# VH-VL binders against q8ixk2r445to577, part 267

Target 1, 133 residues: q8ixk2r445to577
Amino acid sequence: FFGMLQNKGLTDYCFDYNPPDENQIVGHQVILYLCHGMGQNQFFEYTSQKEIRYNTHQPEGCIAVEAGMDTLIMHLCEETAPENQKFILQEDGSLFHEQSKKCVQAARKESSDSFVPLLRDCTNSDHQKWFFK
Key: E = the ipSAE of ESMFold2; O = the ipSAE of OpenDDE; V2 = 0.75 times the mean of E and O plus 0.25 times the DockQ between their complexes.

## First folded at step 11 (VH-VL)

Design q121 (framework fv_recaticimab; at its last look DockQ between E and O 0.92; V2 from the best seeds 0.00; counts 0 for: pae E 3.3 > 2)
Fold by OpenDDE, look of step 11:
Structure q121 (fold): chain C 133 residues (1-133), chain A 120 residues (1-120), chain B 112 residues (1-112)
Amino acid sequence: as target 1 above (133 residues)
Amino acid sequence: QVQLVQSGAEVKKPGASVKVSCKASGYTFTGYYMHWVRQAPGQGLEWMGYISPNAGNAKYHQNFQDRVTMTRDTSISTAYMELSRLRSDDTAVYYCARVRYSGNYPFDYWGQGTTVTVSS
Amino acid sequence: DIVMSQSPSSLSASVGDRVTITCQSSQSVLYNYNNKNYLAWYQQKPGKSPKLLIYWASTRESGVPDRFSGSGSGTDFTLTISSLQPEDFATYYCQQYYSYRTFGQGTKLEIK
């Protein structure tokens, strides 16, 4: 699966990554933004290694969850996917992070009108449902 | 045995386009990214861009953004690089080079190179 | 772009000599999460495609003789040929693959 990763509950919002420095894509937070399909900021790929890859860059970026955090941060992909980069995109649309045993949920960023994907306890909320478009 | 076999030498006039092919064998084509690098006569290596084997999305160096198109045909394990609006300084040997799918490795296999000569 | 600067651009040496080529990157190519340097060295002979020698700054590619070694971290790297052999006269390139790809300008190693 590849393309825009769109949220079901927060309609018209997609995974978005736009690092401040093109030569330094590591360490910044993945956000949600209106789906526009322009550029390459919203192009992701879900792989057989259970990675969510930002493959509009080389080396590829892979979404990771750092210890103690609930945000999605961009790391570099590796030959063997580390545990903190493994996600399961389930048939029901839920995006499950294996290491934390939590689901990715579209949420409003605190004290902001922006939105971000956050790890939360898994529910049947449409805000935890994702699909590639 | 891994092999990258490129198309033959090309002679073009300024303003024309050239399309170089790179046929891969001996491995799973979709498991590796393909990059393109060129080398002008007596000069160093210049990275041009890459194409994703599965999704087919490409990224080009800014110097070629408006003139280069990289594609792939997975059914025949072949990558293509098309350069348009050719000029004399595009005269070079063009190489395809593979990278492991993760993109986190150097170029382990190269094509033999395709000489493109642009002259009036 | 991450700019790669090699030194020297050319050098002459004799068989049996110890040869050192340096490469500097305009920014660090060290990935902090796995502590790997995304730096490679290639050898190219006239009329031939480049050949991978070293990756991760210090790991020899399969089939590469032990006389080739890479060292360095962050922004400064070195390729060393401990005892130059006749077949080692060629042009050598460093390459970063931390962000896309860029090559050094090359170092031509000629026979003295």
Scores: ipSAE 0.890, ipTM 0.949, lowest interface PAE 0.5, mean pLDDT 95
Fold by ESMFold2, look of step 11:
Structure q121 (fold): chain C 133 residues (1-133), chain A 120 residues (1-120), chain B 112 residues (1-112)
Amino acid sequence: as target 1 above (133 residues)
Amino acid sequence: QVQLVQSGAEVKKPGASVKVSCKASGYTFTGYYMHWVRQAPGQGLEWMGYISPNAGNAKYHQNFQDRVTMTRDTSISTAYMELSRLRSDDTAVYYCARVRYSGNYPFDYWGQGTTVTVSS
Amino acid sequence: DIVMSQSPSSLSASVGDRVTITCQSSQSVLYNYNNKNYLAWYQQKPGKSPKLLIYWASTRESGVPDRFSGSGSGTDFTLTISSLQPEDFATYYCQQYYSYRTFGQGTKLEIK
């Protein structure tokens, strides 16, 4: 799968990554933004290694969650996917993070009108359902 | 045996376009990015950009952004680089080179190079 | 761009000599999460395409003789050829692949 990774519950919002320095993509948080497809900030690939790849940079960025954290952070992809970069996009649309045993949920950023993907206990909420366009 | 075989030498006039092909064999074409690198006479290596063979998206170095197009045909395992509005300083050898799909490696195999000469 | 600067631009040496070539990047190419430097060295002979020698700053590619070694971390890197052979006279390039790809300007190694 590749394209825009959209949320079912938060209608018309997609994974988005726009690093402040194109030459230093590591360590910034992935956000949710209105789906548009312009500038390739919203172009991601789901790989056979269960990675969510940021397909606009070389080396590709891979979404990771550091141990004990709930935020989705950009790391570099590696030949063999590190455990903290493995997600399962399940048939019901849930996006399951293997290492933490939690699901990716669209959430409102603390004291803000901005939205971000965060790890939460898995539920059947449409805010935990994702699909590629 | 991994091979990258490029199209033959070209002589062009300023303002023309050139399209260089790079045929891959001996590996799964969609498992590797294809990059393009050029080398002007007596000069060093200059990275031009790459294409993902799966998605077909490409990223170009800013120096070439408005003149280069990189494409591929997965059915014949072939990548292409087209450079338009040629100038005399585009005279160079153009190489294709592959990178593992994760991009964590350098170029492990290179094409033989395609000489493009731009002269009036 | 991450700018790569090589030194020297050229040098002359004899068979059997030990040679060092340096490369400096304008920003770190060390990825702290895997502790690898995204830095490679290539050899190019006249009329030929480049050949990979070393990646991750110090890992030799298969089939590369052990007289070639790489060292350094972060922004400063060195290629060493411990005992030059006749086939080693070539141009050498460093390359970063931490963010896209940029090459050093090259170091031409000639027979003295």
Scores: ipSAE 0.391, ipTM 0.799, lowest interface PAE 3.3, mean pLDDT 90
ESMFold2 (binder alone), look of step 11: mean pLDDT 92; pTM 0.942

Design q122 (framework fv_recaticimab; at its last look DockQ between E and O 0.86; V2 from the best seeds 0.00; counts 0 for: pae E 4.6 > 2)
Fold by ESMFold2, look of step 11:
Structure q122 (fold): chain C 133 residues (1-133), chain A 120 residues (1-120), chain B 112 residues (1-112)
Amino acid sequence: as target 1 above (133 residues)
Amino acid sequence: QVQLVQSGAEVKKPGASVKVSCKASGYTFTGYYMHWVRQAPGQGLEWMGYISPYTSNTKYHQNFQDRVTMTRDTSISTAYMELSRLRSDDTAVYYCARVRYSGNYPFDYWGQGTTVTVSS
Amino acid sequence: DIVMSQSPSSLSASVGDRVTITCQSSQSVLYNYNNKNYLAWYQQKPGKSPKLLIYWASTRESGVPDRFSGSGSGTDFTLTISSLQPEDFATYYCQQYYSYRTFGQGTKLEIK
C-alpha cells in the first residue's frame, strides 16, 4: 500500500509530515492535516516489513513510537525494521502498534485546533480506522 | 548480472533540452530507486535527484528543480532524465546509479555515463 | 546540504606507499539509533564511472582489496591505501548519505 493514509472518523484528514528543517527529518512528530495530495508531506507507504514509510527522503523515514510515549515520531528506516517501527494494518482498518499493544487514533491536540495520531487502547472507534487513498 | 546502459552522447545548443535514458537489467527494476549524478569536465560529482521506478515519486536537488524531469517506463525497465533550458555550464557526463528501495546502502551500480556537450 | 570537504586535492605517491585521504562533513552523519555513519568512498578511474569501495565509513564492498580501509566517525573520516598498487591511480570521492547525497570535491591520486 502507498498513498495518503486517511482516517475514517476524522473525515478528510491524512497523515502529514512537515519537519522544520527539510535536511533533518528525524525526531519530529507526525501530524494530521487536511488531505490535499500536493507536495511530498502526505505520501506514505505501508511495507511488507510492517513499516509506515515517508519515501520523500533517502534514506527513508519510518514512523516509530519511543518507549513509554504515545506520539508518532519520524526515525530513519533500517534494512531490518526495529520493533518500535512495526505496525499492523488490520483488515478492519485498525492500525496496531505491535510493541506497545495499542492502536493509532486520530485525536485533537491539547489546547489547539490541530489533530495528531496518538496511541490509545484499541477500540472499534472510527477514529482508530485508517485506509490508503 | 546487474547492468545499467545509458543512451549515447549528445551535442546541444544553449536553450535546448536533452533526455538521457538508463536501461536496467539483471535485477527487479521496481526494487531500486534510480538516482542521477553529473560530472562537469575536470570537476567532481554532483547529485541531481532520484525517481522511484515503483511509485514514480521524485526528489530533485534545488539547483535543478525548475529544469529537470525524471520519469520511467517500467514495461522496458528504463529511467529517463530530461534537462531543459541548457546552458554551457551544463556540459557534463550524466550518470544513472541505483539504490535499494529499503537501504542503508550507497550507489552500488552506475551506468557508463552519457556525455552532453552544450556549445554555441 | 551537508557539505563534504576532502583533503588533499591531489597527491603523488610511489607504488608500495601508504596513502591517506581525509573527508570532513559539515554536520554529523552518525545515526545514533543504529550507530552507523552514513559515509561512503568511491574510486573513479579516468573515463570510467565511479566504483563503490567503502560504505558505513569502514565496511569494504565485496571484491574490494583489503589494502583499502576506511575509518572515522561523526564528521571526520579517512580512507587509507596500505600499499599502493599501479592500478590504484584514480580520483577518490567521499559521499554522505545521511540526508540526501553530497560528494566531496575529490582527491586525485597520481602514481609516479
Scores: ipSAE 0.288, ipTM 0.774, lowest interface PAE 4.6, mean pLDDT 90
Fold by OpenDDE, look of step 11:
Structure q122 (fold): chain C 133 residues (1-133), chain A 120 residues (1-120), chain B 112 residues (1-112)
Amino acid sequence: as target 1 above (133 residues)
Amino acid sequence: QVQLVQSGAEVKKPGASVKVSCKASGYTFTGYYMHWVRQAPGQGLEWMGYISPYTSNTKYHQNFQDRVTMTRDTSISTAYMELSRLRSDDTAVYYCARVRYSGNYPFDYWGQGTTVTVSS
Amino acid sequence: DIVMSQSPSSLSASVGDRVTITCQSSQSVLYNYNNKNYLAWYQQKPGKSPKLLIYWASTRESGVPDRFSGSGSGTDFTLTISSLQPEDFATYYCQQYYSYRTFGQGTKLEIK
């Protein structure tokens, strides 16, 4: 699966990554932004290694969850996907992070009008359902 | 055995377009990104861009983004690089080179190169 | 773009000599999470495609003689040929693959 990763509950919002320096893509947070399909900031791929890859850069970036965090941070992909980069996109649309045993939820960033994907306890909320478009 | 076999030499006039092919064999074509690098006579290597054989996603160096188009045909394991609006300084040997899909490695296999000569 | 600068641009040496080529990147190509340097060295002979020699700054590609070695980290790297052989006269390029790809300008190693 590849393309825009869109949230079901937060209508018309997609995974978005726009690092301030394209020569340094690691360490920044993945956000949610209106799905626009322009450019490459919203192009992601779900791989057989259970990675969510950011395909606008080489080497490719892979979304990771750092220890103790609930945010999605961009790392570089590796030959063997590390545990903190493994996700399961379920048939029901839930995006499950294996290491934390939590689900990715579209949420409002505190004190902001912006939205971000955050790890939360898994529920049946549409805000935790995602699909590639 | 991994092989990248490129199309033959091209002679073009300024303003024309050239399309170079790179046929891959000996491995799963869609599992490796394909990059293009050129080398002007007596000069160094210049990275042009890459394509994902799986997703068709491309990235071009800014020096070429308005003139280059990279494509692939997975059915015949072939990558293509088309350069338009050719000028004399586009005269070079053009190489395709593969890297692992994740992009974590350098170019381990190269095509033999395609000489493109642009002259009036 | 990350700029790669090699030194020297050319050098002459004799068979049996120890040869050192340096490469400097405009920014670090060390990835902090895996502590790997995304730096490679290639050899190119006239009329031939480049050949991968070293990657991860110091790992030899399969089939590469052990007289070739790479070292360095961050922004400064070195390719060393411990004892030059006749077949080693060629042009050498460093390359970063930390962010897309860029090459050094090359170092031509000629027979003295």
Scores: ipSAE 0.442, ipTM 0.857, lowest interface PAE 1.4, mean pLDDT 93
ESMFold2 (binder alone), look of step 11: mean pLDDT 92; pTM 0.942

Design q123 (framework fv_recaticimab; at its last look DockQ between E and O 0.86; V2 from the best seeds 0.00; counts 0 for: pae E 3.3 > 2)
Fold by OpenDDE, look of step 11:
Structure q123 (fold): chain C 133 residues (1-133), chain A 120 residues (1-120), chain B 112 residues (1-112)
Amino acid sequence: as target 1 above (133 residues)
Amino acid sequence: QVQLVQSGAEVKKPGASVKVSCKASGYTFTGYYMHWVRQAPGQGLEWMGYISPNTGNTKYHQNFQDRVTMTRDTSISTAYMELSRLRSDDTAVYYCARVRYSGNYPFDYWGQGTTVTVSS
Amino acid sequence: DIVMSQSPSSLSASVGDRVTITCQSSQSVLYTYTNKNYLAWYQQKPGKSPKLLIYWASTRESGVPDRFSGSGSGTDFTLTISSLQPEDFATYYCQQYYSYRTFGQGTKLEIK
């Protein structure tokens, strides 16, 4: 699966990553932004290693969850996907983070009009359902 | 064994286009990114860009952004690099080179190179 | 782009000599999370494609003789040939692959 990773509940919002320095793509938070067909900021790939790759860059970035955090942060992909970079995109559309045992949920950023994907307890909410478009 | 076999030498006029092919064998084509590098006579190596054989996603160096197109045909494990609006300083040997899919590695296998000569 | 500055541009040496080539990157190519340097060294002989020698700054590619070694971290790197052999006369390039790809200018190693 690859392309825009769109949320079902938060209609028309997709995973978005736009690092301030293209020569340093790691360490920033993945956000949600209105889905658009321009540029490469919203192009992701779900791999057989259960990674969510940002493959508009070489080396590729892989979304990771750092210890104690509920945000999605970009790391570099590894030959063997580390545990904190493993996600299961389930048939029902839920995106499950294996290590934390939580689901990725579209949420409003605190004190902001922006949105971000956050780890939350798994529910049947459409805000926790995702699909590639 | 892994092999990258490129198309033969090309002679082009200024303003023309050239399309170089790179046929991969001995490995899963879609599992490895394919990059293109050129080398002008007596000069160093210059990175041009890459393509994801799996997704078709590409990234080009800014120096070639408006003139290069990289494509692939997964059915025949072949990558293509097309350079348009050729000029004399495009005369070079063009290489395809693979990296592991994640891009975490350097170029472990190279094509034999394709000489492109641009002259009036 | 990350710029790679390689030195020297050329050098002459004899069989059996110890040879050192240096490479400097305009920014660090160290991924701090894994402590890996995204730096490679290639060997190229006339009319041939480049050959990978070293990656991760210090890991030899399979089949590469022990006389080749890489060292360094961050922005400063070195390729060393401990005892030059006749087949080692070639052009050597450093390459960063931390952000896309860029090469050093190359070092032509000639026989004295």
Scores: ipSAE 0.885, ipTM 0.950, lowest interface PAE 0.6, mean pLDDT 96
Fold by ESMFold2, look of step 11:
Structure q123 (fold): chain C 133 residues (1-133), chain A 120 residues (1-120), chain B 112 residues (1-112)
Amino acid sequence: as target 1 above (133 residues)
Amino acid sequence: QVQLVQSGAEVKKPGASVKVSCKASGYTFTGYYMHWVRQAPGQGLEWMGYISPNTGNTKYHQNFQDRVTMTRDTSISTAYMELSRLRSDDTAVYYCARVRYSGNYPFDYWGQGTTVTVSS
Amino acid sequence: DIVMSQSPSSLSASVGDRVTITCQSSQSVLYTYTNKNYLAWYQQKPGKSPKLLIYWASTRESGVPDRFSGSGSGTDFTLTISSLQPEDFATYYCQQYYSYRTFGQGTKLEIK
């Protein structure tokens, strides 16, 4: 699958990646932003290796969660996907992070009107449901 | 055996366009990114951009962004680079080059090059 | 762009000489999570397409003689040819592939 990765519960919000320097994409947090279908910040690919790739950059970025953290951070993709970069997109739309055994949830960033994807205990909330558009 | 075979030399006038083809064989065409690199006579190598044959997505170096179009036809395993509004300084050899793996590697195979001459 | 600066731009040498070519990037090309430098070296002979010699700064491509070696990390890199052979007279390019692709301007190695 590829395209905009949209949240069901937080309607019209998509995964978005906007690093301050296009020549340094590693280590910045993935955010949620209004889906617009323009530009390259919202194009992601879900691969057979269970990666969520930011592939408008070369080399491709892969979303990761570092041990003990709940934020989604950009790493570089590797030939064999590391465990912290593996997500299962379930039939019900939940996005399960294998290593942590938690689900990706749309959440409000602390003290702001901004939104981010975060790992949380898995629930049936529509804020944990995702689909490509 | 991996092979990239490019179309033949072109002679163009300023203001015209050129479309160079790159036919791939010996590997799964849609599994590898295709890049384009040019080299003016006696000069170094200049990266122009890439296309994902799988998704069709492209990224162009800003120096070419308003003049280059990269496309592909997966049914014949062929990538294309079209450069419009040609100028005399676009005279160069144009190469297609394959990126091994997921783009985290150097160019492992290159086409033979296509000479494009832009003469006034 | 990550700017790549090669030195020297040209070099004359004799068969059997040891040659060193340097390359500097405007920002680090080291990916710290795998400790790999996204730096390659190519050889190009007149009328031919470039040929990959070294990747990840120091790994020789299959079939490349061991007289070619690469070293360096972060922003500073070196290609060394330990004993020149007649077939080594060519132009050499470094390239970063950490963020898109950028080539050094090339080093032309000529017979003295």
Scores: ipSAE 0.403, ipTM 0.812, lowest interface PAE 3.3, mean pLDDT 90
ESMFold2 (binder alone), look of step 11: mean pLDDT 93; pTM 0.943

Design q124 (framework fv_recaticimab; at its last look DockQ between E and O 0.74; V2 from the best seeds 0.00; counts 0 for: pae E 3.3 > 2)
Fold by ESMFold2, look of step 11:
Parts: C-alpha cells; sequence; structure tokens
Structure q124 (fold): chain C 133 residues (1-133), chain A 120 residues (1-120), chain B 112 residues (1-112)
C-alpha cells in the first residue's frame, strides 16, 4: 500500500511527518494532521516487511517504537526490517505493533490541540482503525 | 554485468532544454533508486535529486527544483533527466547513479556521464 | 544540506608515499541504532565517472586494494593510502548519505 494513512475515528486526520530539519529526519515524532496530500509529508508505504515507510527522503524513513516508549518515531529503513519497525495492518483496520503487542491509536497530545499516533492496549475503538487512501 | 549507459553529448543554447537518458542493464531496475549528479568543468560533484523506480516519485535539490524533471520508463529500464531554461553555468557532465532501494548505501554504479555544453 | 569539508584541496606526492585526506561533516552522520557512519569515499580519474572505494566510513568496497583505508566517526573522517601506486593519482571525494547526498569539494592527488 502507498498513500495517506488515515484514521477512521479521528475523521480526516492522517499520519504526517514534518521534521524541523530536512537534513535530519531521524528521531522525531510522527504526528496526525488534517489530510491534504500536499508537500508529500503525508505519503507512506506499507511494505511486505510490515514497515511503514516515509518515502519522501533518501534514505527512506521507517516508523519505529523504541523500547519502553509509546510514541512513533522516525528511524532509517534497513535491508532487513528491525523488530521495532514491524506493524501489522489487519483486515479490520487495526494497526498492531508486533514487538510491543499494542495497537496504534489516534490520541490528543497532553496539554495540546495536537493529535499523535500512540501505542495503546488493543481495543475495537475506531480510533485504532486505519486505512490508506 | 551492471551497466548504466547514458545518451550522447549535447550542445545547447541558453534558454533551451536538454533530456539525458540512462539505460540500466544487468539488474532489476526497480530494486534501485536512480540519482542524478552533475560536475561542472574543473568543479566537484553536485547532487541533483532522485526518482523512485516503483512510484515515479521524485525529490529534487532546491537549486534545481523549478527547472528539472526526472522520469523513468520501467518497460525499457531507462531513467531520464530533463533540465529546462538552460544557462551557461549548466555546462557540466551529468551522471546517473544507483542506490539500493531498501538499503542505506552510497552510489555503487555510475553511468559514463553525458557532457552538456550551453553556449551562445 | 549537510556540508562536507575536505582537506587539502590538492596534494602532491610520490609513488610509495603514505597520504591522508580528511573530511568533516557539519553534523554527525553516525546512525546510532546500527552504529554505522553513512560516509563514503570515491576515486575519480580524469574523464571517468567516480568509483566507490569505501563505505560506512571504513568498509572497503570489493576489489579495492587494501592500501586504501577509511577511519573516523561522527563528523571527522580520514582516507589513507598507505603506499601510493601510479594508478592512485586521481581526485578523491567524500560523500555523506545519512540525509540525501552531499559531496566534499574533492582532493586532487598529483604525482610529484
Amino acid sequence: as target 1 above (133 residues)
Amino acid sequence: QVQLVQSGAEVKKPGASVKVSCKASGYTFTDYYMHWVRQAPGQGLEWMGYISPNTGNTKYHQNFQDRVTMTRDTSISTAYMELSRLRSDDTAVYYCARVRYSGNYPFDYWGQGTTVTVSS
Amino acid sequence: DIVMSQSPSSLSASVGDRVTITCQSSQSVLYNYNNKNYLAWYQQKPGKSPKLLIYWASTRESGVPDRFSGSGSGTDFTLTISSLQPEDFATYYCQQYYSYRTFGQGTKLEIK
């Protein structure tokens, strides 16, 4: 799959990656932003290696969750996908992080009007359902 | 084995356009990104941008953003770079070079280069 | 852009000499998660395209003579040629590939 990765429950919000320095994409948090499709910040590829790739950089970025954390952070893709970069996009739209056994949920950032994807215990909430456009 | 064969030298007037081709052989074309690098006479190497083999998506260095177009034709394993509104300082050798699609690698193979001369 | 600064810009040496070329990046090119420096060295002879010598700062490309070696980490890198041969007179470029691609200005190595 390739496109904008949209949340079902938080309608019209998509994965978005806008690092503060175009020359340093590693280590910043993925956010949710109103889907617009401009500037290529919202285009991701879901691969057969279960990666969510940020294709608008070379080397490509791959979304990861670091040990003990619940935030989705940009790493570099590697030839063989590291375990912390593997997500299963299931038929029901849930996005399961294999290593942590948790699901990606659209959440409001604490003390903010901003939204972010976070790992949470898996539920059937529409805020844990994702699809490509 | 692996070859990147580029089109021949071009002589152009200021304001014209040039389209350089790069034909790949000896590997699966869609497994590698194609980058373009140029080298003005007596100068160093300047990265221009790349094209994704799978999607056709491109990223251009800001110095070329409004004048360069990169395309590919997967049926003949060929990448193209077109530079418009040519100026005398666009005189250079233009190279294609490949990077493994999923890996974090430098350029392992380069084309032979295409000399573009822009002269009034 | 990550700026790459090479030194020296040119160098004269004799066959058999040991030479070093340095390269500094404006920010670290070490990817801490795999402990690799995304830094390469290329050799370019007159009228030819560049040839990859060293990648990941210190890994020699297949078929490259062992007199070529790379060292350094983070922002500071060195290419060493331990005993120059006649075929080594060329221009050498460092290149980062941590974020897009940026080349050093080049070092022209000439025979005395």
Scores: ipSAE 0.374, ipTM 0.801, lowest interface PAE 3.3, mean pLDDT 90
Fold by OpenDDE, look of step 11:
Structure q124 (fold): chain C 133 residues (1-133), chain A 120 residues (1-120), chain B 112 residues (1-112)
Amino acid sequence: as target 1 above (133 residues)
Amino acid sequence: QVQLVQSGAEVKKPGASVKVSCKASGYTFTDYYMHWVRQAPGQGLEWMGYISPNTGNTKYHQNFQDRVTMTRDTSISTAYMELSRLRSDDTAVYYCARVRYSGNYPFDYWGQGTTVTVSS
Amino acid sequence: DIVMSQSPSSLSASVGDRVTITCQSSQSVLYNYNNKNYLAWYQQKPGKSPKLLIYWASTRESGVPDRFSGSGSGTDFTLTISSLQPEDFATYYCQQYYSYRTFGQGTKLEIK
């Protein structure tokens, strides 16, 4: 699966990554932004290694969750996907993070009008449902 | 055995376009990225960009952004690099090169190179 | 772009000599999460395609003789040929693949 990763509950919002430095793509937070289908900031790929890859860049970035965090941070992909980069995109649309045993939920960023994907306890909320478009 | 076989030498006039092909064999074409690198006579190596054979996604170096187009035909495991509005300083050997692992490795296999000569 | 600078641009040596080529990157090519340096070395002979020698700064590609070794971390790297053989006269390039791809200008190793 590849393309825009769109949320079901937060209608018309997609995973978005736009690092401030093209030569340093790691360490920044993945956000949600209106799906626009233009450019490469919203192009992601879900792989057989259970990675969510940002393949607009070489080397590719892979979304990771750092210890103790609930945000999605860009790391580099590796030959063997580390545990903190493994996600299961379920048939019901839920995006499950294996290491934390939590689900990715579209949420409003605190004190902001912006939105971000956050790890939360798994529910049946549409805000935890995702699909590639 | 992994092989990358490129198309033959090209002679072009300034302003013309050239399309170089790179046929891959010995591995699953869609599992790896294909990059393009050129080398002017007596000069070093210059990275041009890459394509994902799986997704078709491309990224070009800014020096070529407006003139290069990379494509692929997965049915015949072939990558293409087209350079338009050619000028004399585009005279070079053009290489296709595979990345060992999708995304994050150096070039483990190279095509034999395609000589492109641009002259009036 | 990450700029790669090699030294020297050329050198002459004899068979059996120890040869050292250096490469410096304009920014670190060390990925802190896996502690790997995204740095490679290539060998190119006239009329031939480049050949991968070293990757991850110090890992030899399969089939590469033991006399070739890579070292360094962060921004400073070295390719060493412990005992030069006749077939080693060629041009050598360093390459970073931490952010897209850029090459050093090359080092031409000639016979003295």
Scores: ipSAE 0.866, ipTM 0.943, lowest interface PAE 0.6, mean pLDDT 95
ESMFold2 (binder alone), look of step 11: mean pLDDT 92; pTM 0.939

